# VHH binders against Acidic fibroblast growth factor intracellular-binding protein (FIBP): the designs that were tried, part 23

Target 1, 363 residues: Acidic fibroblast growth factor intracellular-binding protein (FIBP), of Homo sapiens (Human) (o43427)
Amino acid sequence: TSELDIFVGNTTLIDEDVYRLWLDGYSVTDAVALRVRSGILEQTGATAAVLQSDTMDHYRTFHMLERLLHAPPKLLHQLIFQIPPSRQALLIERYYAFDEAFVREVLGKKLSKGTKKDLDDISTKTGITLKSCRRQFDNFKRVFKVVEEMRGSLVDNIQQHFLLSDRLARDYAAIVFFANNRFETGKKKLQYLSFGDFAFCAELMIQNWTLGAVGEAPTDPDSQMDDMDMDLDKEFLQDLKELKVLVADKDLLDLHKSLVCTALRGKLGVFSEMEANFKNLSRGLVNVAAKLTHNKDVRDLFVDLVEKFVEPCRSDHWPLSDVRFFLNQYSASVHSLDGFRHQALWDRYMGTLRGCLLRLYHD
Below, E stands for the ipSAE of ESMFold2; O stands for the ipSAE of OpenDDE; V2 stands for 0.75 times the mean of E and O plus 0.25 times the DockQ between their complexes.

## First folded at step 13 (VHH; framework vhh_7b18_3)

Design k4 (from k1 with Y102E L105W W108Y; at its last look DockQ between E and O 0.02; V2 from the best seeds 0.00; counts 0 for: pae E 15.3 > 2, grease 24.6 > 24.2, placed apart)
Fold by ESMFold2, look of step 13:
Structure k4 (fold): chain B 363 residues (1-363), chain A 123 residues (1-123)
Amino acid sequence: as target 1 above (363 residues)
Amino acid sequence: QVQLVETGGGLVQPGGSLRLSCAASGFTFSDYWMGWARQVPGKGLEWVSYISSGGYTEYQDSVKGRFTISRDNAKSTVYLQMNSLKPEDTAVYYCARDSLEEYDWSGYSFDYWGQGTQVTVSS
């Protein structure tokens, strides 16, 4: 970590290392102890008393800045603190950064008005300080509250109002989307995944499975399309039960298997395993779609995908390339089924599901 | 039409117990999270407990270990067993339905309430 940028006159001095300690929730006393342990007294020749005074001065400055950080455009345009633009971006980005361990514990919970107790329990479990847990939760709530009233792109709205990087704005969009639709991400079976894996899947679902994914702008003033990209398209979810015919109609299931096996013979190392298990894999993927007809059943989507597809394929030692070949052909072969009349629905479902499954299928 | 009817309130001595019941009608009870809130005299409304559709429970710190929320989906009824009652538990207790249409990380988004039942702890 380098020294903060220093300009001629008027520039607020901000030590990045002290800012990190403040964000992480250390008291002044604990921050001084950590700074002493780093060897700074030996490096600078400073006394412990000077270091404590400096740390206190930085903490007071950060407390005043924090109120502006809650509304980042105000930090950009205020005149009280003279902070270079590069440092403003750093302060904002780090203030809104979050720990994946914290997010995993918070998503899927209906937090009570006794939020302080809930955050203390998470703090103890994760080792993240209570102050940091509070900051992260307050940031999620602040972003959620601002964007719940807005139409249009969730990512763009977050970037505009909070001045976050593209990556962090997309992460917040995923958090808001998962919280709004009550997705479970913290189960034991999911612990091999990173938050980035879940965020990737959220981006696909926001793109393809929300009301914004329909792509039509309202032309009727009385339209009820006030929802953001954060809401799953309920009509799409209700229609997914129609996909059950792919596994309930024996002739359709047999033909689908035949088309996939014909296309993949000689191309899969695990062809025998795939052929033997085709019907179980197809039932798994189609039954996931049927479960999505209720909002509450969306919660277990990731667990269901892992149990019904990822684990069976790992058990049979499928390499990722074979998973990709199978999913591509499994999806495409439905277009050759003359008795199946829900092709657009299938494409919308499998277009996202395929991407999610490939992302979830890592070592 | 959604209806929530609380029963089981009354006067009880400190250390005593009461069991509140909330009969629900007009909606698919098993799909909804349900909760209890109370209005303490001279203070605002505060949540007490809730139970998810899947049986996950939460309690306000002041009642944790003393109160137990439960539900019977076959009877469309939610219960609050209150043990070791204290004078500070004196309040009007309300049954509430949590909204499926809202998620609020700072608390509850109750969309329907009962008329309340009085619990008084004194002697």
Scores: ipSAE 0.000, ipTM 0.134, lowest interface PAE 15.3, mean pLDDT 81
Fold by OpenDDE, look of step 13:
Structure k4 (fold): chain B 363 residues (1-363), chain A 123 residues (1-123)
Amino acid sequence: as target 1 above (363 residues)
Amino acid sequence: QVQLVETGGGLVQPGGSLRLSCAASGFTFSDYWMGWARQVPGKGLEWVSYISSGGYTEYQDSVKGRFTISRDNAKSTVYLQMNSLKPEDTAVYYCARDSLEEYDWSGYSFDYWGQGTQVTVSS
């Protein structure tokens, strides 16, 4: 029962269905047609003329509101439209909501280079109207530009400035983070992944691999104000080269293997496969770290993870539970390696990687 | 001393098949990734395929679906089954051992190579 909240008085009438049609980029004519098809005339007893007028009025209102929606706090403080707070929140949330199919097409791409042609192609591919694509893309750009200049928590900044729900703010944080770091997400090997998968990984990386994750504010005022939550910690990334010793030193590798195998013996269904592939898997994981030391190659992180770890485990039909056990033990066993001096670095790396890998490990 | 010896090369017609073998010695074969590279006359060395110790395989795009790399750890041998051969596959094929020392952006880091075996695809 679409509770038509008939706001009696000088309150701005907002029909959610019409708002949805507007957000989806339909013309007034098309929107009217869709509403007619939905049986609204029969339900309400309204004439087609009334429906058209009603739809047009809403569209006019939404067009006027759109300027305020670009800066949601302005919507709250404006005196022109009498909109209840709950409806304000709805307007904002829906305006900034996005289609998963759309975000998957643009995720990790530079937001400044979106050409009309690109959007047309995406529109055609996804079936999303060009107007809707444009709105969504512009929203991504807008949020990116605003938060790029801000210090502190990316999610908090987005929530504060755009008044989005926590969920939506986190999603935008992921979008911004991916755009900023230019992670490649469009490769064929990654097509099985949802935006949610990437967003999950983004959250972990933001929490653990950015400058904001390291409580110590760089004391050097002159250090170019790297956006603490958008940028990966360069020092951390550079230090990841030190993890190479885990695979380069044969003794360490053998000991590590021994520890992991001892711990997991009798616990994994795929123990034999794990044992046989331990060195390969370890090499893969450590090589991913090594690759991250190069800024230009950070973009290939997800592809590398899939190729070096996910696909090998899948090929050997590892159950997710075994992957979890392995990653846990693989990470933990390094603490028992005499002579390995980079435990903190390892934990920071594998703590995030473990979570990401587990999320990426699905059909 | 690390030694890699390739065999199985030869002349074949387009669409034909060859199986290359590489016998390895002088190191613990099962601990190393192995691979194949090829050199076309007048061109640089290009990787073709590699196989992990446990049997994970990767291929160059140009040979995907046609070539299959495999290994027998008991025999210390790596194989390259080449099907649907094309004239463009004509090259000297080298067996190579992957080193564990440094990350190669190509996805592999070969440190030892065999003498190579000639593969010629010609009608």
Scores: ipSAE 0.000, ipTM 0.185, lowest interface PAE 14.3, mean pLDDT 88
ESMFold2 (binder alone), look of step 13: mean pLDDT 82; pTM 0.828

Design k5 (from k1 with Y102T S106Y; at its last look DockQ between E and O 0.01; V2 from the best seeds 0.00; counts 0 for: pae E 23.2 > 2, grease 28.5 > 24.2, placed apart)
Fold by OpenDDE, look of step 13:
Structure k5 (fold): chain B 363 residues (1-363), chain A 123 residues (1-123)
Amino acid sequence: as target 1 above (363 residues)
Amino acid sequence: QVQLVETGGGLVQPGGSLRLSCAASGFTFSDYWMGWARQVPGKGLEWVSYISSGGYTEYQDSVKGRFTISRDNAKSTVYLQMNSLKPEDTAVYYCARDSLETYDLYGWSFDYWGQGTQVTVSS
């Protein structure tokens, strides 16, 4: 039942289909053509002229609304356009929605460096119109610039200032987080990963590895604590070097291996492979931590995780369940190591890493 | 009463720099988008840059990479740092407040303007 919300009065009529066409970056002419092809004339009995006029009117309206969409709260408070709240929400949500193919091309890149040429290349590669690419890129940039100056929860700030759904806000949080930390996502080894995979990992990192995660406002007033949720906790990252002892100390490594193997014996289908590769896997995981201590190397986190852990496990045909069991026991067994003093650090690191690795472990 | 007062204009050589300032009063500055426009004598007003209340910035293509708009909400001031100035940048520069009450086909909706400050780039 197409609830024809017959808005009586100067209500701004919003055709969702035309809005979609507009968002997708089609010209009025192209939009009209597409609508004609869809059979709208036959369905409505309208003439081509009427369709053109209708499309043009909508495009004019959308163009006028666009500036308000750049600051969604303004759309709610403005008195020029009579738009029902549900339609306002729709306009905002769809305006800020993005194509997965597009975000994968720009994820982790500096948002300030988007050249016309770059966008053109992306447009060509993805089949997304240049205008749509520009809109999406500008949206990313806009959100980034607005929230980079804000303290507190990144997701909350995005929701508050842009009135996005929780899901979309989380997605933008991930985009902002990746852009801020310049994670490399474009390498061939990472092509199998979806934006959702990265977004999942971003969420975990934002929750556990940022300054906002530990609730302890850095007491140092001089620490330009710009954005608690956008920046990785530098102190935490620096402390990760302490985890090297788990692989550098032969006794600890052997004991850790023994504990994990004892716990997992008879439970893993790939136990023999796990046992044989334990030291390598552990070294890989710990070395990833060590690498995070260097700001320049943080960008390689996902590549390193794939190369040092995901690919080896895949090569040995580990089922996901075994990976889960291993990571759980691997993390937990460290608590039984009397000579290891950095348990809290380990938990903070592995708690996030385990989740990320499990998400990254798919075909 | 809303007031916008531009300062910082002057004569500069090509390649030089200027910093324009706009002192705003008579309204809650932090709630408004602010912008700069310029006008060459005999030509229409063209937008140069704007900054949102939240700090989002846009630039005309001709000034991208050369100009930087910023704002200080505590001082109710918007700035335009102009680097690598060119003769083509010669114009009267106006500070403007954005308004939602009007729509301009060019994407600008300003309700208040300053008196302008002359920027001349000449050898």
Scores: ipSAE 0.006, ipTM 0.254, lowest interface PAE 11.2, mean pLDDT 88
Fold by ESMFold2, look of step 13:
Structure k5 (fold): chain B 363 residues (1-363), chain A 123 residues (1-123)
Amino acid sequence: as target 1 above (363 residues)
Amino acid sequence: QVQLVETGGGLVQPGGSLRLSCAASGFTFSDYWMGWARQVPGKGLEWVSYISSGGYTEYQDSVKGRFTISRDNAKSTVYLQMNSLKPEDTAVYYCARDSLETYDLYGWSFDYWGQGTQVTVSS
């Protein structure tokens, strides 16, 4: 089925293939060349001049549509373009779609003019046209600006204001969450990770490490809102220093190790390596928690997780199943520590961290 | 009391197929995620696959595309269809139940295991 390009029953001139070329940032000239190479002249009997004119007409229509695409509810209610509802949803979804290579270059960076200066370099590095890089960056910035002052669910607000699918809205939620909290993603140690890996972790953190659907108005008019859905829960982060007792108190550390080793003996192929390295792994994970008490240290979360847990386990050749067995028992055994007073805090921290670590453990 | 009983193991030539079954009792089967792990001779225990209560599946990379986990909630049974078997798939295969531990949102923690069933792939 030619969804939009045959115009039967529709008054608006929309060809999905031409729309893709426009979104990808091709000039009319380059788009015509690509359409010729597709064989469309042979298939249709059209001349090159007709194809040029048709491509130009589509580009003019897309330029007029673009202002409405910046505010998608306006596209739904406008009377200038006769576009079926299913086609409206397609146009919006495709306009806000992004390339993995692009988002991976900007993830966690400030959505400001400074990152925009880097777009020329990203275009060169990725092979994505500068026009497409600008569209994708401007989309991220546009979504962030709309939701940064809103109370309520980040995902729901994005879906309602931009009419995006659930999946794309969750991806944008991850993007703005990373930009708001300035997580480092560009270090060499992190290059093996995809956007999907970071987005998975972002969904867990949004669900478990924020205050939820509402944010508080700033007490300082020049500062960011403290309790926005994309802000980490400051009290939770401050409390994480209390977990340090698990590795600072020798008796708790020794008992924790004993419980985990007893539970996992005979179940891990890397049991000897785990037993020998338990205290270092536990100190790593607990010190990540203690480090999060300062806003500047949140930036290094993923670097720290890779350095303190993923790399040591990879060096000892842990299979993923052993990582899962270890993390489950490591987390659960704390409930048997009579001297430990921060069980709910531990559950909140490790509930998210275990999922993140399992997702990060590949390559 | 929770009980898991594996069947369907045996000897098969490389490239062959086997279907493992795990009959579960003593709990509300449809509420639990279920999985398979294996112990390869001379190596430790490794996970193979799991299936959520809603039917979402995951596989270890070495078996992805060759193995299929499934479940029949009416029969309280989880299955592992093993195709294109290789000598390195030789192991004791264990059925396991996930603990319903809520703070492990995207992982699994097995709390009950079967006795295991031997799978041997040899020419």
Scores: ipSAE 0.000, ipTM 0.104, lowest interface PAE 23.2, mean pLDDT 82
ESMFold2 (binder alone), look of step 13: mean pLDDT 83; pTM 0.834

Design k6 (from k1 with Y102T D104E S109D; at its last look DockQ between E and O 0.03; V2 from the best seeds 0.00; counts 0 for: pae E 16.1 > 2, grease 24.3 > 24.2, placed apart)
Fold by ESMFold2, look of step 13:
Structure k6 (fold): chain B 363 residues (1-363), chain A 123 residues (1-123)
Amino acid sequence: as target 1 above (363 residues)
Amino acid sequence: QVQLVETGGGLVQPGGSLRLSCAASGFTFSDYWMGWARQVPGKGLEWVSYISSGGYTEYQDSVKGRFTISRDNAKSTVYLQMNSLKPEDTAVYYCARDSLETYELSGWDFDYWGQGTQVTVSS
């Protein structure tokens, strides 16, 4: 009938395997060759010519859909394609998915023409096709540009405007946060770290160190408070200089060491190593805070954490459990220092830093 | 001012060859991906080929194996070697520059175009 013919003519051709090949950047010809090698002709009884035509038709459909995938709510509200809701979600989620090898190469860099020029080199290094590298870069840039001036939660804004799963939206929030603050991630000392390690730390910093982390009135338009999750709280960073007293005042440093050593004696397998190195470890952690206060340039945070804490503890063979015991007591013992007046600042700094250091402490 | 100037078009018999050239000026040529598109009579504008800043090439399936895109960064020039030409290749061929800095990108988002050169495959 005529209604059936209209429905069939409006049904969008969507094959998940062909969609993956298109997203991965294969030409129609190369995609057909890969599908033939997988045994699809033997499985289905199709000819190579039929497979070629089917793949080409799918690629044409995906090219028409791509403009809608750049603004996912438009895909939900358009009348040209009949796509079931479960398939809409799949199309969107897979379009914005990224390779960890790719994101690891661009993490913390500006999403600009300078990084776009590097995509050929990244494609060669990672083995990811240039078309896929371009799609992933463009997606990062697109998400960043949409949310860069928005108030409120990065994750919620990304989910609302791009209709991504919670996990993928959190990953994009980390990517945008790193690009905005320009954290160095590419140095040799950091190569053992995954994107997941950096994303975990980003989530803690977004939660605790941004302007949105203060107060209950998160969207007060009359306040000078900037409630954007991408921007580190400048007053918090400048206040971190006050923590330097913990290592500059010899009496406070000695008392802090005594409190931590008393609490951990008999409980820490590396107690002698910790006792001998306490002052150097404390100076390292406090000097990271001082560096954050100097300028808005927080670029070396992860380099400093690895050099000042992770490498020394690794060299002395601290088990992770001892790292956790030390960081907990190191942080908590400051509350018992009479003469120290910056307890809330310390808790805000160390609350995030402890979580990051524990995540960064692996082989 | 960005300028792209195509040369090398003309009339050729089926099975023949042509080499198109595109002289670029007004921008840092080595930074940009470049491409060729064609206006086929009765079919509108369609993409033909592109070449990345690092020399990676891609082709529309209908020309793959017959056309070769190349670039000379020292001369700021893009070339399209067209072999085994068919009557269906008859079109106006445009050189184009891919966008580096747009809020939204597709893989084939050309922001500057030349005036075009006519290729006719007949006789």
Scores: ipSAE 0.000, ipTM 0.241, lowest interface PAE 16.1, mean pLDDT 83
Fold by OpenDDE, look of step 13:
Structure k6 (fold): chain B 363 residues (1-363), chain A 123 residues (1-123)
Amino acid sequence: as target 1 above (363 residues)
Amino acid sequence: QVQLVETGGGLVQPGGSLRLSCAASGFTFSDYWMGWARQVPGKGLEWVSYISSGGYTEYQDSVKGRFTISRDNAKSTVYLQMNSLKPEDTAVYYCARDSLETYELSGWDFDYWGQGTQVTVSS
């Protein structure tokens, strides 16, 4: 019994199904047709005319609400529409929700750029209506523009200004972060990855590799107010070159290998493969760090991770458990290297990288 | 695979000229905006110029009036004519493909880069 909460009074009736149709970019005519196909007339006993009128009324309401949805706090404070808080939350959450297929097409791209043609292409490719694509893209842009000027936690800022759920705010944080840092996500080798995978990695990077992660406010007032949570710590990235010694110094490399092999002997199913490929894997991981020192190469982070680590391990049929053991020991063993002086840097780097790699390592 | 290969860099005296070329392959060249960026050692990458698929051009303020970007779609090549070169123009110059057409804001959004070509302006 769908408790039609008959809100007695000037309460704005919001049909969630119609709202979904509106968000999906359907015209009134198409929406009506879809509702008819769903059997709504039979269910309600309504006439087609009533359905059309009802749909049009909702669309008008949604159109008026859309301006408020661009600034969700305004929706809460406005006096024109009587909308219960739960419905307000629903309206906001659904409005800012996005299709995974869409976000994968735009993830890492500059949000300030886009053409009608581009959106058309995405629409065609994904089957998402152009209107919906446009809404979603505009939402990404809107959030980006607002939070790029803000200091502090990216997620918190998004939640405060757009009143999104924690999950959705985190997703947007990832989108903003990727757009800001221009990570390449569209390469063929990355097609197996979901937005969730990238979002996970973004979260780790935001927490560990941004200026906000170090907690020390840049003492230099003249340092361009880099958004602490959106920007990668440049100093950190530059320092990553110091990690090259782990593969450039033969003694360190050999010792590191020895330590890892000793620790993992008898514990890995793919021990022989690991041992044989240790140097290559280590070089791969360290070279990824080295590339991050160059701004132009930061965009290739995920591709590099896949090519230098994920694919080799997959090729040798590493179980995820072995990958985990390896990465743990690989990271930890560096602390036993007397000649290595950059342990804190290593930990900051590998702490994030380990998590990212494990997330990227799936079938 | 998208490939961008820069040529034309070198050593030139102040006031001199260079013409950079970028041969593009692996994509429909005519559909993409192209651009040039440069990087000074120890500094970040900065955009220099870009050209739309239709021939719209923009320049960084520092190079306006001195540099000219052009493209030949038939040859899948983008060019950067650099005149009146200054020591400050010394950098590695990268050819880049723009990922999206400019919609609201001016600026570059490059998704692919070449290996770069060194330009050195010195007396």
Scores: ipSAE 0.022, ipTM 0.266, lowest interface PAE 5.8, mean pLDDT 89
ESMFold2 (binder alone), look of step 13: mean pLDDT 83; pTM 0.833

